# VHH binders against q9p7j3, part 173

Target 1, 174 residues: q9p7j3
Amino acid sequence: MILPLFPETQVHVFVYENVSNCAAIHEQLISQNPIYDYAFLDAATILYKKQVYSAIIRALEDRRDEQMKTKTIHSEVILSLSPKTEISSAFRQFSMTKKSKNIVVVKIDSKLTEEEEFERLDKLVEGNRVEFSDEELQKLIDFKVLKKNYKLDPSTLENPLASILSSIALRGYS
Below, E stands for the ipSAE of ESMFold2; O stands for the ipSAE of OpenDDE; V2 stands for 0.75 times the mean of E and O plus 0.25 times the DockQ between their complexes.

## First folded at step 14 (VHH)

Design ca5 (framework vhh_6qgx_2; at its last look DockQ between E and O 0.77; V2 from the best seeds 0.66)
Fold by ESMFold2, look of step 14:
Structure ca5 (fold): chain B 174 residues (1-174), chain A 122 residues (1-122)
Amino acid sequence: as target 1 above (174 residues)
Amino acid sequence: QVQLVESGGGLVQAGGSLRLSCAASGFTFSDYTMAWFRRAPGKEREFVAAITWEGDDTFYTDSVKGRFTISRDHAKNTVSLQMNSLRPEDTAVYYCAAASYDFGTPTQYDYWGQGTRVTVSA
């Protein structure tokens, strides 16, 4: 897809459940295999489509404005999910780990159609693709993790989406 | 100031062994995944081996599996690369590298040493 604010940037988002090879993917990431140049997120941390799109938009805005804190747009998406600017904590909180069971995978600057990108990704991920939708994400979320990652207190639980999106948009302010 | 200082390089005959060491300072060593890369004359830098911050997972490029062993010592803040059965094609400058995370995207190694030269004579 094309985001309205970034008409020359094609983005794809995929969701996989029951992934059996996160450890093997980790091995390819640590050796910097370029075929794995995606952002791999732990789906247990993602409740809304807008959560992911807001992080993508924030990362693209920071790239446009030459304000990126990380070296790639994909790593910047992971940072942008966090309300804080510390890179290591964002990765610990949101990235796929070798023990993850469900993942959200983001590709930015794709030169492929969604189906072509899926065909490449499906060779890398051993799992079941599901729709990128709030309905499917709600089945995969861990609310305890979500509450911890965004420091949601009882007063913010009534409308967690707005609180989460504000955290992403306003990262850098205490 | 963050420093990664390699040592242990040198000249060795094919079939021989060397142990490289990398002393790390200026950051919390236990929070970092440590790696070795190498650059042979006329070639691009390539991944050799890595060890996670917990020290329980190790990774090796195919050409060194079974010959090289990476290890880390949290008490001394060092990472080592034991290189056995060395071959002339292992001749390279070896670099120590550190990354504060190793998941989510291809790993970004934030810190690099100056390198130590390893020459393997036929």
Scores: ipSAE 0.617, ipTM 0.821, lowest interface PAE 1.2, mean pLDDT 89
Fold by OpenDDE, look of step 14:
Structure ca5 (fold): chain B 174 residues (1-174), chain A 122 residues (1-122)
Amino acid sequence: as target 1 above (174 residues)
Amino acid sequence: QVQLVESGGGLVQAGGSLRLSCAASGFTFSDYTMAWFRRAPGKEREFVAAITWEGDDTFYTDSVKGRFTISRDHAKNTVSLQMNSLRPEDTAVYYCAAASYDFGTPTQYDYWGQGTRVTVSA
């Protein structure tokens, strides 16, 4: 996938449900295994494709402008999902954990086709791939977590997309 | 300023035990995952063990599982590595490290100690 604002950067996003080895993946991440060079998100925290794209775009903009707050583009994507400026808070809010069952995986600067990247990633994730769509994401979301992460109230809960995107875009400008 | 100061290294016989300690200062200790790495002579630095910021999860490299135990004390801002049943191949300089995040991406450790030397004789 190519984003219009970043035509030279190839991005891939995958969604997995019923993942049985999140704990094993977590162990590989903390041990700095370079094969796992992705952003692993808890699907329970993701409601819209645009939410993910917005975070990716902001991360790429930060990199372009040499204003990244984290060390890698993938970690910057995770930070960019959060309305908070604290890195630890962002990761606690949105990252895959050993308890996760469904995940969204993001790859930035891929040198492979989507199919090739999938084949590579499929060796690492033990779960069922589903379509990256609002419909599928809505089946995996935990609304309690979503409300907490973006401080949604009854007035914004019916259509939370605008609030989510605003939170991402205006992080640090409260 | 940020400091990680390791202690507890030394010479020990195979089958013996050592307890390493790392004293942290200059940052919010409770917000960081703490880890131990080691570099053996002629080898690259490798991951040994880690404990999450909350202290509820621990991770170990395969070669030390069942022998090493990592723990942390938030009141004292310390992380420890209990090393039992030591082997000659455990000989290395051991480093304490801290990361502000520990999952979602391959962990990037922000701070490093100067290391403490562990030598295990046959």
Scores: ipSAE 0.640, ipTM 0.844, lowest interface PAE 0.6, mean pLDDT 94
ESMFold2 (binder alone), look of step 14: mean pLDDT 82; pTM 0.838

Design ca6 (framework vhh_6qgx_2; at its last look DockQ between E and O 0.93; V2 from the best seeds 0.72)
Fold by OpenDDE, look of step 14:
Structure ca6 (fold): chain B 174 residues (1-174), chain A 122 residues (1-122)
Amino acid sequence: as target 1 above (174 residues)
Amino acid sequence: QVQLVESGGGLVQAGGSLRLSCAASGFTFEDYTMAWFRRAPGKEREFVAAITWEGDDTFYTDSVKGRFTISRDHAKNTVSLQMNSLRPEDTAVYYCAAASYDFGTPTEYDYWGQGTRVTVSA
């Protein structure tokens, strides 16, 4: 996928359900295995495609402007999902954990087609790929977690997209 | 200022044991995942072991599993590496490292110690 604002950057997003090897993936991440150069998100924290795209765009803008707060574009994507400025908090809020069952995987600066990237990633993730859509994401979301992450109240919970996007866009401007 | 100071290295014969320690200061220790790396002569630095900020998960490179144990003490701001059944191939400079996040992406370690030398003779 090519984003209109960043035509030179290829992005791929994948969704997996019933993932059985999140702990094993964690081990590879901690050991700095470069094969695992992705952003692994907990699907329980993602409700909309636009939420993910907004975070990706924010990260790419930060990179363009040389204002990244983290060391890699993928870590910047995870940070960009959070309304908080603390990196550790953002990762604790949105990243895959050993307890995760469903995940969203983001690849930035891919040199491969979507199919080729999937074949590569499929060797790393033991789960079922599903469509990256609002329909599939809403089946995997934990609304309790979503409410906590974005401080949603009853007035915003019925249509939380605007609140989520505002939180992402206005991070650091409070 | 941030500081990681390793200790406990030395010369030991094959089959012996050593306990490395790393004293951390200048940052909120309890918020960081701690790890040990090593660099053998003529080789690149490699991951050895890690313990999460919560202290409930540990990770090891395959070659040290069953022989090395990583632990941390939040009260003392220290991380330790118990090394048993040492082999000549374990000879290296061992480094302590700290990361503010440990999941989601390949971990970037923010702080590094100067290292302590471990030599295992045949």
Scores: ipSAE 0.704, ipTM 0.868, lowest interface PAE 0.6, mean pLDDT 94
Fold by ESMFold2, look of step 14:
Structure ca6 (fold): chain B 174 residues (1-174), chain A 122 residues (1-122)
Amino acid sequence: as target 1 above (174 residues)
Amino acid sequence: QVQLVESGGGLVQAGGSLRLSCAASGFTFEDYTMAWFRRAPGKEREFVAAITWEGDDTFYTDSVKGRFTISRDHAKNTVSLQMNSLRPEDTAVYYCAAASYDFGTPTEYDYWGQGTRVTVSA
């Protein structure tokens, strides 16, 4: 996948449902195994493809402008999903945990095709790959979590896209 | 400012025990995952053990499982590594490290101590 503003940056996004080994993945992350250099998100927090793309774009813009707050582009994507500036809060709210059942996995600066990257990732994740689409994401979302993460009131929860995207785009500019 | 200060290193014979301690200051200790890494002479620094900020979930590299125990004391802002059945291969400088998050990506340890030397002789 190619983003228009970042044409030389190859990005891949994968969605897995019914993941059985999130605890094992967490162990590999905490021990800094470089094979696991991805952003692992809890799918319960992701409703739209545009939510993920907007966070990726924000992270890439901050890297381009030398404004990154975290040490890697993958950690910056996780921060960029949050309406808040606090790094640890963003990770608590959006990242995969050992209890996650469904995940969204992001790879930035890939030098591989989508299928080549998938082949590597599929050895690490024990679950069922599904399409990265709004239709599949809507099956995996937890609306209570979404409401909490973006402070949505009941009236906006029915059509929350604009509120979510503005939160991602405008973090720190008020 | 953040400070991590290790202590408890020394010379010990194989089969012996040693307890390392790491005193932490300058951050909200209960919000950080704490870890021990080690660097043997001429080698890269490697992960040894970690204890999460939430609960007492613990992780160990394979070579120390069953021999080392990590623990933390929130009242004293300390992390300890009890090292039993020590082997010459455990000889290294041991570093305390802290991370404000430990999931989602390979963990970025923001803060590091200067290390405490452990030497295990035959």
Scores: ipSAE 0.602, ipTM 0.828, lowest interface PAE 1.4, mean pLDDT 89
ESMFold2 (binder alone), look of step 14: mean pLDDT 82; pTM 0.837

Design ca7 (framework vhh_6qgx_2; at its last look DockQ between E and O 0.75; V2 from the best seeds 0.00; counts 0 for: pae O 2.1 > 2)
Fold by ESMFold2, look of step 14:
Structure ca7 (fold): chain B 174 residues (1-174), chain A 122 residues (1-122)
Amino acid sequence: as target 1 above (174 residues)
Amino acid sequence: QVQLVESGGGLVQAGGSLRLSCAASGFTFEDYTMAWFRRAPGKEREFVAAITWEGDDTFYTDSVKGRFTISRDHAKNTVSLQMNSLRPEDTAVYYCAAASYDFGTPTQYDYWGQGTRVTVSA
C-alpha cells in the first residue's frame, strides 16, 4: 500500500508459513542481536494487509509527532496493532513467540530493495515465504485469537475490517 | 521507582567460581525478563544470559554456555548468575537488566543496574 504521509520511508512486509525456528529467532531477539531488527508478528493475529499497513502508519505518525510509547519504530508497530495502550499486552497478543508457526515480518526504514531485504531475512527465518496478500493471510489467521484481540462480536465477525481498523486508528483518542 | 542492585563481584583465580546477585525493586518482578550483560575493558557491552519472566526459559551467549547458570527467586525478587570455570576473558563489569517484554523485536531493556566488577586473574 501507498503511504501518502511517508513517501520516502521504505517499508517491506514479508509472510512466512511453516516456520521451524521461531524459538531460535526469539533467542536472538532477547540477546538484542541487531541483525534481527524487524517486527516479528504472529500471523495468527493478522487477517488483512490493511491491518498491518494501518499499524505501520500509526507508528510512523506517532514517531513524527514524538508520541511513541516504545523505543523503536518496530516495537511501535506491534503496539499499534492493539486497540489498547498497554504495551506488554500488545506484545503478548501480536508478537511472534517461540510457539508461533507462521509469521509476518515488517522492516521500516529499509535501505534495501524488497528482494535484497528478503535475501537477508531468508537467512534468518527457516520457513516458506508466501505472498503478503489478504488471500494468504486468511489461510493463516486464527479467528478465535482475532475475536479476542479486537473484542469482536457475532454481528461484526462476517466483516470485521472496519471494526479492526477503527480500533487501530482511534487508540488514545476515545 | 525501579532499582536494580548488583552484588557479588570480586577477584577470582582462573578456574574458580563466583556468584552474582541482582536485587530488584519498584516493579512486579514476575512480569519482567531479567538479563545479565557485561562490558570488558575497551569493549562494548554484550549479552551474557537471560531468564524469562516465568523462569521457564534461559538463554546464554555461546562463550558462557555450560559454565554460567542464570536463575531467579520470585520470593526474594532476585536474579542470580552462577559463574563456574571462570576464564580471564570473563573479566568485565556485569550489569543486571530488566525488560517487560522479550519477543517480537530485539528486546528493550528499560532498567539497568550500576554494575559489579568481576576480575579473573590468570
Scores: ipSAE 0.599, ipTM 0.826, lowest interface PAE 1.3, mean pLDDT 89
Fold by OpenDDE, look of step 14:
Structure ca7 (fold): chain B 174 residues (1-174), chain A 122 residues (1-122)
Amino acid sequence: as target 1 above (174 residues)
Amino acid sequence: QVQLVESGGGLVQAGGSLRLSCAASGFTFEDYTMAWFRRAPGKEREFVAAITWEGDDTFYTDSVKGRFTISRDHAKNTVSLQMNSLRPEDTAVYYCAAASYDFGTPTQYDYWGQGTRVTVSA
C-alpha cells in the first residue's frame, strides 16, 4: 500500500487471530532479531483502520521532520497510537505481549509486494490471517482496554473514532 | 548522568557459579526493561537474558536456559544474573543494558554498562 502523502514509502498491515506463538515472537524481539523488523500491536487495542493509518502517518511525518522520539520508525508507530508522550506508556498500552492472542502487524519501508511480505511474515507468525478491516478489528477489540487507553466517556463511546484520532493528532498539545 | 556499573565477574572453574550485579543510576529504573548481553573473544555481542520493567517476565537465550537466572531489585536499582553450571563457552565480557520500552519491535537498548569479564576454565 502507498499512502498519498508518502508516495515513496510502501506500507503493509496484517491482522492475525488465534496466534499461538506470541511468546516466541516476543522473545525474538527482546533478542533483537532483525528478521522481526515490524511493529507488533495487540489487536485488543485497535478498533479502526484509520486508527492504525493515523499512527503510521504521524510516525512518517515525525521522521520526515526529523522529530522522531523513538529509535525506529516501527517503534514510532507504536508511540503514535498513544495519547501519552511517555514511550513506556505507549508500549504498555498498544504493543503485543506474550499474552496476546490477536495481533496487528505493521511494516514500513517494505521492498516487497503485499503477498511477498505476507509469505515472509507467515513464517514468523503462527495464526490465522484475517482481513484488515473495521469489521474484523471490531471482533478482536477489548473495549475496556480501548476506553482506558483513550479515556473514552459515555459521550464519546458511541462513536469513538473522532476521539481516538484527536488523541493521536494532539498528543503533546494538551 | 546515566550509569550502569557491572560487578561480580572473575575466574571460575567449569561447573562453578557466579553472580553478576548491575547498579543503575541517572534514570527512572522502574520504567526500563533490563538485560544482560555478552561478547566472547572474536565473536559479536549476543543477548543473554532480560527482565521487563514490571519484573514479571523473564527471557533467556537457549544456551543459558535452566542455568542462568535474571532478577531485579527496584528498591536498590539493581539487576542481577545468577550463573550456575558455568561452561568454558560462557567465557565473555558481560554487559548490562536498559531499554525504555517494551518489545513490540526489535528492542533498542538506550544505556550500556562497561562490562565485567567472566572467565570459565576447563
Scores: ipSAE 0.055, ipTM 0.501, lowest interface PAE 2.1, mean pLDDT 91
ESMFold2 (binder alone), look of step 14: mean pLDDT 82; pTM 0.834

Design ca8 (framework vhh_6qgx_2; at its last look DockQ between E and O 0.94; V2 from the best seeds 0.76)
Fold by ESMFold2, look of step 14:
Structure ca8 (fold): chain B 174 residues (1-174), chain A 122 residues (1-122)
Amino acid sequence: as target 1 above (174 residues)
Amino acid sequence: QVQLVESGGGLVQAGGSLRLSCAASGFTFSDYTMAWFRRAPGKEREFVAAITWSDDDTFYTDSVKGRFTISRDHAKNTVSLQMNSLRPEDTAVYYCAAASYDFGTPTEYDYWGQGTRVTVSA
């Protein structure tokens, strides 16, 4: 996929359920294996596809404006999901961990078609790919985690999208 | 100011042991994943071992498993690498490194020491 504001940037987003090898992936991340250059998110923290798109857009805007706080565009996506500016907090809240069961995987600056990127990623992730859609994401979310991460109060729980997107867009001013 | 200072390098004969130490300052030690990397003469830096911030899990590259042990001492703010059964191919400059998170993307080790030289003679 190409976002209208970033016509030269190819982005792919994949969702996997029932992932059995998050611990093995974590080991590859800690040893800096470049084959794993993606953003691996815990699907328990993601309710909407717009949540992910907004974080990607924010990260790409910060890269364009030379205002990135992290070293790579993928780590910047993880930071951009957070309503707060603390890098380590964002990673603790949104990243895949070795205990995660379902994940969302983002690739930015891909030189591959979606099918080709999937073929590569599918060799790394032991799980079942599902559609990147609000329908599938809603099956995987943990609402207790979502409420905590974005500090949703009772007035926003019926329709949290606007509150979540505002938190992503306004990070740095809270 | 985050600082990592390695010590304990030296010359040792094959089959011998050496203990490297890394003194860390300028951050809350328990919030960081600590790692050792090494660079052999004429080669690229490579991962050796890590101990994670979240649960003190340890990871080792295959060539050192069973011979090297990484550990940390939270009271002294140090990370150690006990190296046993040393081989000539372990000869390298060993670097201590730190990362404030180790999930989600390939780990960004933001802080590095100056290195300590280990030479293992045949």
Scores: ipSAE 0.583, ipTM 0.815, lowest interface PAE 1.3, mean pLDDT 88
Fold by OpenDDE, look of step 14:
Structure ca8 (fold): chain B 174 residues (1-174), chain A 122 residues (1-122)
Amino acid sequence: as target 1 above (174 residues)
Amino acid sequence: QVQLVESGGGLVQAGGSLRLSCAASGFTFSDYTMAWFRRAPGKEREFVAAITWSDDDTFYTDSVKGRFTISRDHAKNTVSLQMNSLRPEDTAVYYCAAASYDFGTPTEYDYWGQGTRVTVSA
């Protein structure tokens, strides 16, 4: 897909449920395998498509403005999901872990079509692909984790989208 | 000031053993995943082993599995690499590295040591 504000940058987002090889994926990440050049998110921390898109947009803006806090665009996406400025905290909050069951995978600067990228990624992830939609994400979310990550209270929990987007946009400005 | 200082390298015969050590300072050691890399003559630097900050999970490149063991001492801010059954192809400069994260994307290591040379003779 193409984002309106970044027409020259192709982005793909995939959702997998019942992933059985997160530990194996972790091993490839820690060993710096370049074919795993994605952002792997824990789906338990993602409630909205706009949450993911907001993080991607912020990361791309940071790159455009030469203000990235991390070394890669994918790591910047993970950081951009967090209301915190600490990189390690952001990764702990939102990244896939060996304990993850469901994941959201983001690819920035793809040179492939969505189908081609899926075929490539499907060789790496052992799970079931589901639609990238609010409906499917809502089935995978852990609200306890969501409330903790964005410090949601009863007044914001009824409609948390605005709070989440504000947290992403205003990181470092509180 | 961040510092990673490797030690324990040297000359050893094939089949022998060495224990490398890395002393870390200048950062919160407990918040970092520690790793060992190596660069053989004429080759690129490659991953050898890592131990995570959270659960002390260990990872190894295939060629060293069953022969090398990575461990860490939180009290001393050190990471070690026990190298057994050494082979000539293990000859390299070994580097200690630290990363503030190890999930989500291919790991970027923020800090590096100067390296210690390991030579395995036939």
Scores: ipSAE 0.826, ipTM 0.919, lowest interface PAE 0.5, mean pLDDT 95
ESMFold2 (binder alone), look of step 14: mean pLDDT 82; pTM 0.843

Design ca9 (framework vhh_6qgx_2; at its last look DockQ between E and O 0.92; V2 from the best seeds 0.54)
Fold by OpenDDE, look of step 14:
Structure ca9 (fold): chain B 174 residues (1-174), chain A 122 residues (1-122)
Amino acid sequence: as target 1 above (174 residues)
Amino acid sequence: QVQLVESGGGLVQAGGSLRLSCAASGRTFEDYTMAWFRRAPGKEREFVAAITWSDDSTFYTDSVKGRFTISRDHAKNTVSLQMNSLRPEDTAVYYCAASSYDFGTPTQYDYWGQGTRVTVSA
């Protein structure tokens, strides 16, 4: 996928459900295995495609402007999902853990087609690929986690997209 | 800023044990995943062990599993590496490292110690 604002950057997003080896993936990330050069997100924290794209766009903007707060573009995507400025908080809120069952995987600066990237990633993730859509994401979301991460209240919970996007966009401007 | 200082290195005979320690200053370990790396002569630096800040999960490279144990003391702001059944191939400079990342992407370690030398003789 090519984003209109970043035509030179290819992005791929994948969703996996019933992943059995998140603990093993976690170990590889801690060990700095370069094969795992992705952003691994807990699907329980993601409700909309636009939520993910908004975070990706902000991360790419930060990189363009030489204002990244993290070391890598993938870690910047994770940070960009959070309304908080603390990196550790963002990772705690949104990143895959060893206990995760469903995940969203983001690849930035891919040199491969979507199918080729999937074949590569499929060797790393033991789970079922599902469509990256709002319909599939809403089946995997934990609303308690979502409410906590974005401080949603009854007035915003019925249509939380605007609140989520505002939180992402206005991080650090409070 | 976090400053890391390693200690405990030295010369030991094969089959022996050493305990490395890393003391942090400036910030506490509460928000940092702590790790040990090593660089053997003529080789690249490699991951040895880590303990996460989120749930104190421990991870080890395969070659040290069952022999090395990583632990942390929050009160003393230290991380330790107990090395048992040492082998000549364990000879290296051992480095302490800290990161605010512990999952979601390959972990980037932001702070490094100067290292402590471990030599295992045959």
Scores: ipSAE 0.251, ipTM 0.662, lowest interface PAE 1.6, mean pLDDT 92
Fold by ESMFold2, look of step 14:
Structure ca9 (fold): chain B 174 residues (1-174), chain A 122 residues (1-122)
Amino acid sequence: as target 1 above (174 residues)
Amino acid sequence: QVQLVESGGGLVQAGGSLRLSCAASGRTFEDYTMAWFRRAPGKEREFVAAITWSDDSTFYTDSVKGRFTISRDHAKNTVSLQMNSLRPEDTAVYYCAASSYDFGTPTQYDYWGQGTRVTVSA
C-alpha cells in the first residue's frame, strides 16, 4: 500500500510464524534495548494488511498533528490498532506476548531497504518469515480474539473489514 | 497520574545489604510495570530490574542477577529492591520508574521518582 501523505517515511512489515523466542525478545523490550525498536504484534490479532496499514497511517497522522498518546511511533501503532484510547488495554490486546507463536513486526522510519531490515530483524527473531499478505494472515488469525478485540457481533464476522477499519479511524471520537 | 517516592538509600559496607522501596500516591501499581534504574556519577542511566504488571515476571541486568531481588507488595502499594552482596560498583542514584505496558515495543517509562542515593564503601 502507498502512503502518499508520508512520502519520506519508509515502512516495512514482516510476518513470522512459529516464533520460539518471544520471551527473550520481551526481556530486551523491558530493558529498552534500542536494537529492538519495532512494533511487535501478535499475529493472532491481525486479519488484514489494511488493518496494519490503517494503524500505521493513524499513528503517523497523530505524530504529524502532535496528538500522539505514547512516546514512540511504534508504541503509537500498537495503540492505533485499538478501538479505545486506553494504552494498557491496547497493549494487552494486540502486542506480542511471551506466549505468542506468530507475530507481525512493523518498522517505521527505517533507513534500510526491506532486505537490509529483514537481515537485521532475522538475527532477533527465531521463526519462519512468511509473506505479509491477507492469505498468510488469515492462516494465523484467531477469530475469537478478533471478535473480542473489536467487539464484533455475528452479523459482522463474515465480512469484518469495514467494522475494523471504522474502529481504527474513529478511535477517540466515540 | 502517578507520583513515585523512593526510600531506603544510604551508606553501606561492601558485602552488605540494603532494601530500597518505591511507593505510589493516588493510584495502585497493579496496572504498571515497575522498574529500577541507576545512574553512577559520569555514567548514563542503566536498567537494573523490573517487575511486570502482566504476570509479575521479574527481569534483571546481568551484573545484579543473584544479588538483587525486585518484589511487589500489592497491599502496601509498593515495589522493593532487595540488594544483597553489595559492591562498590553498585554505588549510584537509584530511580523507581513506571510504565503502563511491558510488551510490543521497547518499554517507555512515563513516571519517575526523584531517586535515592546508594553508596557502597570498600
Scores: ipSAE 0.560, ipTM 0.802, lowest interface PAE 1.4, mean pLDDT 87
ESMFold2 (binder alone), look of step 14: mean pLDDT 81; pTM 0.828

